Miniprotein binders against q96jn8r1131to1294. Designs and how they scored, part 188

Target 1, 164 residues: q96jn8r1131to1294
Amino acid sequence: TLEFLENHGKNILLSNGNRTATRVASYNQGIVVINQPLVPQLLVQVRIDFLNRQWTSSLVLGVITCAPERLNFPASACALKRAAWLLRGRGVFHNGLKICEKFGPNLDTCPEGTILGLRLDSSGGLHLHVNGVDQGVAVPDVPQPCHALVDLYGQCEQVTIVNP

## First folded at step 16 (miniprotein)

Design c29
Fold by ESMFold2-Fast, scan of step 16:
Structure c29 (fold): chain B 164 residues (1-164), chain A 83 residues (1-83)
Amino acid sequence: as target 1 above (164 residues)
Amino acid sequence: SKEEDLFKEAEEFAKFALEMLERGDYMYAAEYYLLAAEEALEAGNPELAFKYARKAIELAKKSGNEEFLKEAKELLKKIKKEL
């Protein structure tokens, strides 16, 4: 079964069999990673459980190609070096560089209850799903193996892994 | 040491902030400076943290993001207690 790894950002508390991640302090140090590589046909989904509206930015979603079990996570996913492809707000980012200006909905405005999903297609394209709706290919040709990452940044203080 | 690792992380965030500033991404630059300020404070360098937090506040004002300004000002209060 899908779970968040025990190696995570310092402000994270895992519960519900490691399927719920809660950021218990501040607005950062909230990176979590799924315990299995994202392989084609696997749909990884998280539900936004709690938003703290005192913050402006919200969760970041994406993939990393480095081994997450030994990774010393930075305070924000956006500080990850070249091994990361991230969806933040409406942008798609690689190694901090914006490679697409407007993709899918604005992640900073998704309400509580929204289900966000990541999936690789057979060609290695990374797809974002929002409430079961495929938004299309955000990143073509993602290197493998890769791991799904969620950064509970800013507004987003809790997410739970949900089954498809 | 842990302090040296945190200091290096603060410098890395500040470098990313400069890259974002050069691209005209004021809000993104502000976020990176605020991250640099937090790590500098945790590294035991409140003077450097103050410098980065001020840069974050100035860039957030240019972006017009009042909610981020609240966040940055709260960190500045914590930094001032350590000075």
Scores: ipSAE 0.017, ipTM 0.348, lowest interface PAE 7.1, mean pLDDT 83

Design c30
Fold by ESMFold2-Fast, scan of step 16:
Structure c30 (fold): chain B 164 residues (1-164), chain A 83 residues (1-83)
Amino acid sequence: as target 1 above (164 residues)
Amino acid sequence: SKEEDLFKEAEEFAKYALEMLERGDYMYAAEYYLLAAEEALEAGNPELAFKYARKAIELAKKSGNEEFLKEAKELLKKIKKEL
């Protein structure tokens, strides 16, 4: 069963059997990580439950290749300068630096109810799924093991893990 | 060189900060300026690091994020020792 790890950003509150993450303060300190490694055939999906339009940017999705259970999370995923591949807005970032200008839809504009998914293909390519639609390979040859990460940044104050 | 790579990373982070400022996202702008300051300091350019850390602090004050301000001020103390 997929759950968010108890090790998370300090502004996160977990509920619904650790399947719902809510950011209860500010705009940052909202990183959560899925408890199971992202292995081929596993589709990890989260639904955007609540957006606070006071803020400009929204959630970030991606993977980290370091052990997450004892990681000291930075205030936002953009500060992960090692072992991180992230999708923010329309960009793809590796260790904080942009490696692709435009990939998939703009994550800063996805509405409440959007279901976002991460999946590894048989060749280790990281795929983004949006409302069931595969956007293609965002990152080829992701090192393993890796773990799915969601940064409830800015507008995105709540997400829930949903089954495929 | 390692210093050249760090300097280029500092410039990229500063570029991201400016992009965030242009869209009105002072929160990401502050974080990227702090990252730029860290890389500039590591690259051996404390004057540039000072400039970026000052911008990060200015923008962070708008958000009221006390923890981030604390981190930014700690970096500024380290930068001042190298000036």
Scores: ipSAE 0.514, ipTM 0.755, lowest interface PAE 1.9, mean pLDDT 89

Design c31
Fold by ESMFold2-Fast, scan of step 16:
Structure c31 (fold): chain B 164 residues (1-164), chain A 83 residues (1-83)
Amino acid sequence: as target 1 above (164 residues)
Amino acid sequence: SKEEDLFKEAEEFAKLALDMLERGDYMYAAEYYLLAAEEALEAGNPELAFKYARKAIELAKKSGNEEFLKEAKELLKKIKKEL
């Protein structure tokens, strides 16, 4: 069963059997990680439950290749400088550097109710799914094992893991 | 260029830092200035990095966060080598 790890950013509260993550303060310290590795064919999906429009940036999605169970998370996923591939706004980031300026829809403008998914293909390509629609390969050749990460950053104050 | 992308990231972190500063959240403001300094340094702008690192140190002292203060001081040492 997919759920968020008990190790998470300090502003996160887990509920609903660790399937719902709520950021209870500020705009950061909201990193959560799925409790098992993202293996090929596994589709991990989260639904955006609540958005606070006082912030300009929103949810970040991606993968990390370091062990998350005891990791001291930085304030934001974009501060991860090693072993991280992230989707933020329209950009794709690898270890803190933007490697693609425009991929998929703008994550900063996705409304409440949007379902965002991460999946590895058989060649190790990381795919973003938006409301069931595959956006294509955002990152080729992701090293394994890797772990799906959601940063409840800025506007995004709550997400819930959703089965297909 | 990669330097232009890093400069853009530095600007984004600095904007977030300023927003937190206006809210009186010195801990988050310090953290984002530290990130802005690091990206400015990577973008080849050590003078801008120095400016942001000093703001991070000032705000870390106000927040009482010793961890942030140590990180900011270590980055400042690296920046000074590039000046």
Scores: ipSAE 0.015, ipTM 0.232, lowest interface PAE 6.9, mean pLDDT 82

Design c32
Fold by ESMFold2-Fast, scan of step 16:
Parts: structure tokens; sequence; C-alpha cells
Structure c32 (fold): chain B 164 residues (1-164), chain A 83 residues (1-83)
């Protein structure tokens, strides 16, 4: 069963059998990681449960290739300078630097109830799924093993893992 | 304080922008300044966000990245509404 790891950003509270992550303070320190490596054919999905419009930006999701169990998370996923490929707004980021200007929908505008998914294809391409629709390859040739990461940044204060 | 911690996050990206600028990497410098502006805005400091966003726009013009320039200008519009 998929769960968020107990190692997470300091503002996160896990509930619902570690399947729901809530950011209980501020706008940052909200990184969570899935408890199993993202292997080909595994579709990891989260639902946006609560958005606070006090903030401007919203959630980030992607993968990291470092071991997450004892990682000291930075305040924002975009501050990860090594081993991170992230989707933020409409951009694709590698180690904090933008490598693609526009990919998929703008994550800053996805409403409550949106289901966001990450999947590796057989060639190591990282795919974003939005409400069940494959957006295509955001990042080719992701190194393995890698782990799915969600940053409950800004507007996004709660997400829940949902099964396909 | 919380405000000091939030400011330090924006400052970290601004430091990276300066390092890229020293190397002549205008595209990377612009990106880091834009990240600094986003963090400053989230921290509740639109004045600081405005300064960083202007730096990002200046450097984006030098890099010739039209799409990034549009994105930076859009963030500046959001920042100006907070001022």
Amino acid sequence: as target 1 above (164 residues)
Amino acid sequence: SKEEDLFKEAEEFAKLALQMLERGDYMYAAEYYLLAAEEALEAGNPELAFKYARKAIELAKKSGNEEFLKEAKELLKKIKKEL
C-alpha cells in the first residue's frame, strides 16, 4: 500500500494511515515522499484536497534519486540542488534550474479535487497525469531508483494518495 | 523570528543568482532571481519581491529567452498588485 514516508518537511502532519498530508503552518516546509520507489508501471496519484488562496504559488511534484528516509528537506523542493526533477507551475526543473518553459497545465491553477499522477514509462520517461489524462514525457531518462515527491507549497495545504 | 527565516529563503536564491551573474550565466541568474522573487512574495515582502523580479527581467532580456521574459513580467504584475 502506498503511503507518505514519516520523514517529511517540518510543517507536515500525516493522517489517514499516512495517506493524507496536511501542511499545518506557513507556506513552505511541506515536502512529502512516497514510501516505495517509482518503478515502471506504478502510477502514483494524489488528490488536491485544500487550497488556501492567501498564497500565490501551489504544489510541486516530481522525483528525487537520493534516499529519502533520512533526508534533511529544504524549505522548498526547488532548493534541492542535486538529484531532483520537479514540475512547478508550467515549468520543469532539474536541481532548481528550469529546463522546460511550458509542460502540461499550470499547477498553480489546478482546483481542489484535481488528481495528479506520476508514472515512469519503460524507457525511464517521467509522465504527468492530470485527472487520468497522460500529459506526455516531462523528463526523459530518469535515473533509478527514484522516489515520487510532492511539495505542499503555497496554496496547497492538503493532499491525499488515491488509487488508480 | 519567522519573518527572518522566510527572508533567508529568498536570500539563498538571490545568492545563487549573484554567483551565476559573476560567471556570466545570465539565463541561470535570471531564473534564480525569479525564484528569489517568488519566495519573497510568499514571505509577505512584495517590495523585496519587486526588486528581485526586476533583476530577473533585466537578465532575461540579456539572455534572449522570450518565453521566460513573459513569465517574469507576469510575476511582476502579481507583485505589483500586492504593493
Scores: ipSAE 0.014, ipTM 0.317, lowest interface PAE 7.1, mean pLDDT 83

Design c33
Fold by ESMFold2-Fast, scan of step 16:
Structure c33 (fold): chain B 164 residues (1-164), chain A 83 residues (1-83)
Amino acid sequence: as target 1 above (164 residues)
Amino acid sequence: SKEEDLFKEAEEFAKLALLMLERGDYMYAAEYYLLAAEEALEAGNPELAFKYARKAIELAKKSGNEEFLKEAKELLKKIKKEL
């Protein structure tokens, strides 16, 4: 079964059999990673449970190509640079650079209850799913192995893994 | 070391803040400066933390986010105790 890895950002508390991640302090140090590599056709989904509107930015979704089990997570997924392909706001980012404008909905405005999914297609394209709807290919040719990452940044203080 | 890692994180967030400033995204810039200040403080550099926290406060005032401004001012109080 899909679970969040025991290794995570220092402000995270895991519960519900490691299927719920809560950021218990501040706005950062909230990176969690799924316990299995993202292999083609595996759909990983999380539901936004709680938003704190004190902050402007919200959760970041993406993949990392470094081994997460013993990684010393930075305060923000943005600091992972070359190892990460990230969906943030309306943009797609890699190595600190915006590689795509206006992909999918604005993640900073998704309400509580939104279900966000990540999936690799058979060609290695990374797809974003929003409430069951495939948004298309955000990133082509993702290097493998890779791991699905959620950064509970800013507004997003809690997410739960949801089975399709 | 942990201090070196935190210092690098502070520098990275400050660079992201500058990028957001160049784009006119004042609230995102404020968030990145506040992040840089927190990491600089944890790295044992309250002088650098003070510089970044002041930038975050200035930008938060410009963007009108009162809740964030309150948080940034609380961090500034913590930083001043270490100076």
Scores: ipSAE 0.012, ipTM 0.269, lowest interface PAE 8.3, mean pLDDT 83

Design c34
Fold by ESMFold2-Fast, scan of step 16:
Structure c34 (fold): chain B 164 residues (1-164), chain A 83 residues (1-83)
Amino acid sequence: as target 1 above (164 residues)
Amino acid sequence: SKEEDLFKEAEEFAKLALMMLERGDYMYAAEYYLLAAEEALEAGNPELAFKYARKAIELAKKSGNEEFLKEAKELLKKIKKEL
């Protein structure tokens, strides 16, 4: 069973058997990580449950290739300058640097109820899925093992893991 | 040293802020400047921290994010006490 790790950003509260993450304060300190590695063919999905439109930016999704169980998380996922591949807005970021300007839908405008998924293909390509639709390869050749990360940043104050 | 490492982190965050700014990502640029300010303050350089915090506040105003602006102003108050 997929769950969020107990090691998470300090503003996160886990509930629903560690399958729902809520950011209870501010706009940051909202990083959560899935409890098992993202292996090829595994589709990890989260649903956006609640958006606070007082903020301008929204959630970040991606993978990290370091061990997450004892990681000291920074305030925001984009402050991860090592071992991180992230999707934010329409951009793809590697270790804090934007490597693709426009990929998939704008994550800052996805409404409540949107289901976002991460999957590795057999060639190590990282795919984004939106409401069940594969958006294509965001990042080729992701090193393994890697772990799926969600940053409940800005507008996104709650997500829930949903099964495929 | 730890202080030298923190100073380098502040510089790297400031570089990331500039990159975000050139792409019109004011919210993320503001966040990176705020992180740069925090690291500069921890490194014992409140003058540099003040410079970065002011940039974060101006960019937060452009993004229209009132809660982030509040947090950035709170950091600026802490920095002023160390000047």
Scores: ipSAE 0.041, ipTM 0.425, lowest interface PAE 5.9, mean pLDDT 84

Design c35
Fold by ESMFold2-Fast, scan of step 16:
Structure c35 (fold): chain B 164 residues (1-164), chain A 83 residues (1-83)
Amino acid sequence: as target 1 above (164 residues)
Amino acid sequence: SKEEDLFKEAEEFAKLALYMLERGDYMYAAEYYLLAAEEALEAGNPELAFKYARKAIELAKKSGNEEFLKEAKELLKKIKKEL
């Protein structure tokens, strides 16, 4: 079963069998990673449970290619560079470089109840799914193994892993 | 060198800050400038760190993020000791 790893940002509390992640303090230190590599055809989905609208920016999704079990996570996913491909707002980022300007919906404006998914296709392309709808290839040829990452940044204070 | 790598990383964070600022995302723009300041300080360039930290504080005030503003001001105190 899919769960969040026990290694996570310091402001995270895991519950519901490690399937729900809550950021209990501040606006950052909220990175969580799925416990299994993202292999082709596996759809990893999280539901946005709670948004605190005192903050302006929100959830980041992506993948990392380094081993997450003992990684010392930075305060936010935006500090990750070479081993991370990140979806934030409408941008796609790798190594601090914006590799796609407008991809999918604006993640800073997705409401509570939105289900966001990550999937690799058979060619290693990373797809974003929003409420079950494939947005297309955000990143081609992601190196493997890679792991799905969620950063509960700003507005997004709680997410829960949901089955397809 | 490690100092050269850190300096380049500071420049990359500053570029991301400008991208976020152009989008009107003051919260992420402030975050990236704070990261740029941290890397510049570690690279041994407190003057550059000071410039980035001041920009982070300015943008944090615009975003209304009091917790971030406190964090940015604490970094600014560390930078001032190195100036």
Scores: ipSAE 0.066, ipTM 0.488, lowest interface PAE 5.3, mean pLDDT 85

Design c36
Fold by ESMFold2-Fast, scan of step 16:
Structure c36 (fold): chain B 164 residues (1-164), chain A 83 residues (1-83)
Amino acid sequence: as target 1 above (164 residues)
Amino acid sequence: SKEEDLFKEAEEFAKLALELLERGDYMYAAEYYLLAAEEALEAGNPELAFKYARKAIELAKKSGNEEFLKEAKELLKKIKKEL
């Protein structure tokens, strides 16, 4: 059973058996991590439950290859400078540096109800799924073990883990 | 180094903010200037952080987003303590 780890950004409140994450303050400090490593073919999905339109940017989605259980999370996932591959807006980032200009949909424009998924293929390629549709390989050769991360940044104030 | 990486990220956010500003996307630009300020502060450059945070506040006032203004002002207070 997939859950969010109890180690999370300071503005997060977990509920629904640690399957729902709510950012209760500000626009940042909203990083959550899935409790199990992202093993090949495991599809981890979250649904966008609530968007606050006072903000323009929205959630960031990706993986980290460091152990998350005692990690001191920065205010924003884009400040992670080691062992992080992130999708933000339309860009793909590795350790804070942009490695792809335009991949998949613009995450800043995904509406409430959108289901976003992360999956590793057999070759270590990281895939983004949007409403069940595979968008292709965002990042090749992700080192393992790795862990799925969601940053409830800006507009995105609540997500819930969804089973396939 | 970590500080060099943070400085590069701050510069990249500021560049993106300027492009958004020139396109008239004031609220997007404000958010990216605030990210640039956070990274500059973490990189140990409070003078640069102050400059970017002030730009974020200016643009947020222009957009009328009061909640963002409160957050940007709180970061500015933190930056001022390091100056």
Scores: ipSAE 0.073, ipTM 0.483, lowest interface PAE 6.0, mean pLDDT 85

Design c37
Fold by ESMFold2-Fast, scan of step 16:
Structure c37 (fold): chain B 164 residues (1-164), chain A 83 residues (1-83)
Amino acid sequence: as target 1 above (164 residues)
Amino acid sequence: SKEEDLFKEAEEFAKLALEILERGDYMYAAEYYLLAAEEALEAGNPELAFKYARKAIELAKKSGNEEFLKEAKELLKKIKKEL
């Protein structure tokens, strides 16, 4: 079963059988990683449960290609300088640098209840799904193995893993 | 060493922050300067951490993000205790 790893940012508390992640302090230190590699055909989905509108930016999601079980997470996923492909706002980032200006919906404006998904196609293309709708290929040729990552940054204080 | 690696990380975050700032994204640049400050502090260089934290605060003020500004000021307070 899909769960968040016990290794996570210091401001995270896991509940609901490690399927719900809550950021209990500040705006950062909120990185969580799914316990299974993101293999082709696997759709990993999280629902936005709680947004604190006092912050400006919101949830970041994507993949890392390094082993997450003992990784010392930085304060923000965007500080990952190696082996990271991230979606933030409308941008696509590789190792902290923006590589695409506008992809999919603005993640900073997704309301509570939004279901965000990550999936690899058979060619290694990383897809974003929003409320069941495939937004297309955000990143081609992602190296494998890779792991789905969610950063409960800014507005996003709680997410829950949901089944397809 | 770990301290040398953290120092290199701090310098690289600062370089990325400058590049982001040149593109006009004040908030994103402020975040990277704050990360540079955190790494510099852990590397045992509170003087460098102070410089980066001040840059983060200046940029956060320009962006109007009150919550990030509060967080950046808290880090600056911690850095000042190490000076």
Scores: ipSAE 0.013, ipTM 0.272, lowest interface PAE 7.2, mean pLDDT 83

Design c38
Fold by ESMFold2-Fast, scan of step 16:
Structure c38 (fold): chain B 164 residues (1-164), chain A 83 residues (1-83)
Amino acid sequence: as target 1 above (164 residues)
Amino acid sequence: SKEEDLFKEAEEFAKLALEFLERGDYMYAAEYYLLAAEEALEAGNPELAFKYARKAIELAKKSGNEEFLKEAKELLKKIKKEL
């Protein structure tokens, strides 16, 4: 069963059998990681449960290629300077730097109830799925092993893992 | 060189900070200015690092984020030692 790892940002509280992550303070320190490596064809999905519109930016999704079980997470995913590929807003970022301007929908404007998914294809391409619809390849040839990451940043205060 | 690569990264982070600031996202703007300052300092340019750290502090004060403000001020102290 897919769960969030017990190693997470300090403002996260896990519930619902570690399938729901809630950021209980501030706007940052909200990184969570899925407990299994993202192997080809595995679709990992999270639903946006609660948005706090006090903040302007929202959640980030992506992968890291370092071992997450004892990683000291930075305050936000944008500070991951190595081994990180992230989807934020409409951009694709590698180690904090933008590598693609416009990919998929704007993640800062997705409403509550949106289901976001990450999947590797057989060639190692990282795909974003939005409400069941494959947006295409955001990052080609992701190194393995890699781990799905969600940063409950800004507006996004709660997500829940959902089955396909 | 490594210094040239770090300088380029500092410039790219500063550009992203401006993009976020222009769209009204002061939270990511502050974060990226702090990243730009860190890379500029590592690149051996404490003057540039000071400029970016100051911008991060201004945005942190505006946001009322005491935790980030403390972090940014600690970086500024480190930068001042290199000036």
Scores: ipSAE 0.200, ipTM 0.523, lowest interface PAE 3.6, mean pLDDT 86

Design c39
Fold by ESMFold2-Fast, scan of step 16:
Structure c39 (fold): chain B 164 residues (1-164), chain A 83 residues (1-83)
Amino acid sequence: as target 1 above (164 residues)
Amino acid sequence: SKEEDLFKEAEEFAKLALEYLERGDYMYAAEYYLLAAEEALEAGNPELAFKYARKAIELAKKSGNEEFLKEAKELLKKIKKEL
């Protein structure tokens, strides 16, 4: 079964059988990683449970190609300067730098109850799904193995893994 | 060279910091200035690193994040060692 790894950002508390992640302080230190590699056709989904609109930016989704079990996570995903492809706001980022200015909907404006998904296609393309709708290929040819990552940044204080 | 690549990265992070700052998003602006400072220091330019680290500290104080502010100040100590 899909769960969040026990190795996570300092401000994270896991509950609900490690399927719910809550950020209990500040706006950062909220990185969580799924316990299994993102293999082609596996759809990993999280639901936004709680937004604190004190903050302007919101959650980040993506993949890392390094082993996450003993990784010392930085304060935010933008500081992952190696082996990281991330979706933030409307942009696509590789190792902290923007590689696409506008892809899919603005993640900073997704409301509570939104279900966000990550999936690799058979060609290694990384897809974002929003409420069941495939947004297309955000990143082609993702190296494998890779692991799905969620950064509970800013507004997003709680997410829960949900089945398709 | 490695130093030239790091300098380019510092510039790109600083541009992103300014972009976020211009939009009023000081949270990412602070973090990208700190990344720019780290890369500038690695590239052998402590004067530039100092400039970016000072900006990161200014914006971090507005965020109220004690841990980030501590990290930024620790980097500033390393930068001063190289000045």
Scores: ipSAE 0.296, ipTM 0.642, lowest interface PAE 2.9, mean pLDDT 87

Design c40
Fold by ESMFold2-Fast, scan of step 16:
Order: structure tokens, then sequence, then C-alpha cells
Structure c40 (fold): chain B 164 residues (1-164), chain A 83 residues (1-83)
């Protein structure tokens, strides 16, 4: 069963058997990681539970290729250098640098109730799923092992892991 | 130590801000400078935090990002108490 790791950003509170992550302060320090490696064909999904419109940017979703269990997380996932491929707004970021300007829907505008998913295909391509719809390959050839990461940044103050 | 880790995070955010600025992305540059200022303040370096917060304010004005402008101004008030 999928859960968020107990190692997380300092502003996170885990509940619901470590399946719900809530950011309880500010707009940052909200990184959480799934407890199992993202293996090919495993679909990891989170639902956006609560948005605070005080902030302009929202949730960041992606993968890291370093071991997350004892990692000292930075305030924002975009500061994870060398080890991260991230989806933010409409952009794709590798190690904090924007490598694609437009991919899929704008994550800053997804409403509460949206289900976002990450999946690796058989060739190592990272796919984004939005409400069950595959958006295509955001990142080819992701190194393995890798771990699904959610940064409850800005507007997004709560997410819950949901089954496919 | 925690303070050394926060200082390194501040430097990383400032570097990301500069990279976004060089690309002409004022919104992301402002955001990264704001994050750099927050980490620098928490690391116990209010002078560095002040410099980053000022850059964030300038870039937020240029980008029209009212949210980051508000946030940066609030942080600047906290920084001035430490100076």
Amino acid sequence: as target 1 above (164 residues)
Amino acid sequence: SKEEDLFKEAEEFAKLALEQLERGDYMYAAEYYLLAAEEALEAGNPELAFKYARKAIELAKKSGNEEFLKEAKELLKKIKKEL
C-alpha cells in the first residue's frame, strides 16, 4: 500500500494512515515522497483536497532519483539539483532548470478534486495523468530507481493518495 | 548543522534566481529570491536576507506579481527587526 514517507518537509502534517499530507504553515517546506519506488506501470495518484488562493503558484509533481528516507529537503522541490525531474505550472524542470515551456495542463490552475498521476512506461518515460487521462511523456529515460514526489507549494495545502 | 544547511539552500535559491533572470523570467526569479531571503533569515544572516528580499521586490514589480511583492515586503519587515 502506498503511503507518504515520514521524512518530509517541515511544514507537513501526515494523517489518514500517512495517505494525506497537509501543509500547515506558509507556502513552502511542503515536499512529500511516496514510500515505494516508482516502477514501470505503477500509477501513483494524488487528489488535490484544498487550495488556498492567497498564493499564485501551486503543486509541483515529479520524481527524484536519490534516496529520500534521510534526505534533508529544501524549501522548494526546484532546489533539488541533479536528482529531480519536476512538473510545475506548464513547465518541465530538470534539477531546477526549465527544460520544456509547455507540457500538459497548467498545474497552477487545477481545481480541488483534480487527481494527478505519475507513471513510468516500459521504456522509462515519465507520464502525467490528469483525472485518468494520460497527458503523454513529460520526461524520457528517467533513471531508476526513482521516487514520486509532491511539493505542496503555494495554493496546494492538502493532497491525498488515491487508488487507480 | 541546520544553519549551515539553510545557508546552502539560500545560496542554491539565489543561483536559481540568477539563472531565471538571465532567461528573462522575472516571475520565477522573484520567487527564488524570496525563497533565498527566507532561508538566509532563518540561517541567521539578515544582511544577506535583506539583499535577496530587495531583489525579489524589484523583480516582482517588473513582473506584476502582486502576491510575491506582498510576501517580499512582509519578509523585509521581519528582516529589518534583525538588522
Scores: ipSAE 0.013, ipTM 0.376, lowest interface PAE 7.3, mean pLDDT 83

Design c41
Fold by ESMFold2-Fast, scan of step 16:
Structure c41 (fold): chain B 164 residues (1-164), chain A 83 residues (1-83)
Amino acid sequence: as target 1 above (164 residues)
Amino acid sequence: SKEEDLFKEAEEFAKLALEMLEKGDYMYAAEYYLLAAEEALEAGNPELAFKYARKAIELAKKSGNEEFLKEAKELLKKIKKEL
């Protein structure tokens, strides 16, 4: 079954059989990665459990193409460049560059209870799903293997892996 | 070279900081300026690092992020030793 890896940002505490990630301090150091590669047609979903409105920005989702088991995660996903494709706010980012300005809903404004999903299609296109609805291809031709990443940044202090 | 790569990364982070600032996102703007300062310092440009760190501090105050402000001030102390 899908779990968060034991290698994660230092402010993360895993619970619920490693299916719930809680950021227990500050606003950053909250990167978590799913325990198996994102293979085509696998839908990985997380639910936003708790938002702390002290902060203005919120979670980031995406994929990394480097091996996550022993990776030294930076304080925030925005420092990941070459090996990462990230969805933040309404933007899509790779290698520090904004490759799409308006994709899907604004992730900084998604409320508690929102279910966010990542899926690769058979052509390597990365899809975002929001509350079960496919938003389309955010990133074409993602290199494989790749791993789903969530950065519990700012407002987002807790997420839980959920299945259909 | 590695120093040229770091300088390029500093410029990219500074550009992203300006984009976030344009959207009124002080929190990510501050984060990107702090990242730009770190890369500039490692690239051997403490003057540029100082400029970006000061910008991060200004924006952290606007966002009310006390933890970030403390973090940015610690980097500024390190930068001042290289000036």
Scores: ipSAE 0.251, ipTM 0.596, lowest interface PAE 3.4, mean pLDDT 86

Design c42
Fold by ESMFold2-Fast, scan of step 16:
Structure c42 (fold): chain B 164 residues (1-164), chain A 83 residues (1-83)
Amino acid sequence: as target 1 above (164 residues)
Amino acid sequence: SKEEDLFKEAEEFAKLALEMLEEGDYMYAAEYYLLAAEEALEAGNPELAFKYARKAIELAKKSGNEEFLKEAKELLKKIKKEL
């Protein structure tokens, strides 16, 4: 069963059988990671449950290739300088470097109810899915094992894992 | 050395902050400047840390991020002790 790991950012509260993550304070310290590796064909999906318009930036999605169970998470996913491929706004980032300027929709503007998904294809390409629509390959040849990560940053205060 | 690695990280965070400013993202720009200030302080360069912390505070005010402003002010207190 897909769940968020109990190792998470300090402002996160897990509920609903560890399938819902809520950021209960501030705008940061909201990183959560899925409890099993993102193996090819596994589609991991989260629904945006609540957006606080007090903030201007929103959630980040991606993968990390380090073991997450005892990782000391930084305040935001953007501070991950190693073993990280992240989608933020419309950019794709690898270890802090922008590798694509415009990919998919702007994540800072996705409304409540949006379902965002991550999937590896058989060639190791990382795909973003938005409301069931495959946006294509954001990152080719992701090293494995890798783990799906969501950063509940800024506007995004709650997400829930949803099945396909 | 660790100090050299921290200095390099500070420079990289500052560069990312500038890129966020070009994107119009004041919130992430402020975050990156705060990270740059933290790394500069740990690298033993409080003058550079002060410069970056001030930029973070200015951007936090522009974005209306009162919580971030509080964090940046706490870092500024630590920086001032080293000046």
Scores: ipSAE 0.268, ipTM 0.603, lowest interface PAE 3.3, mean pLDDT 86

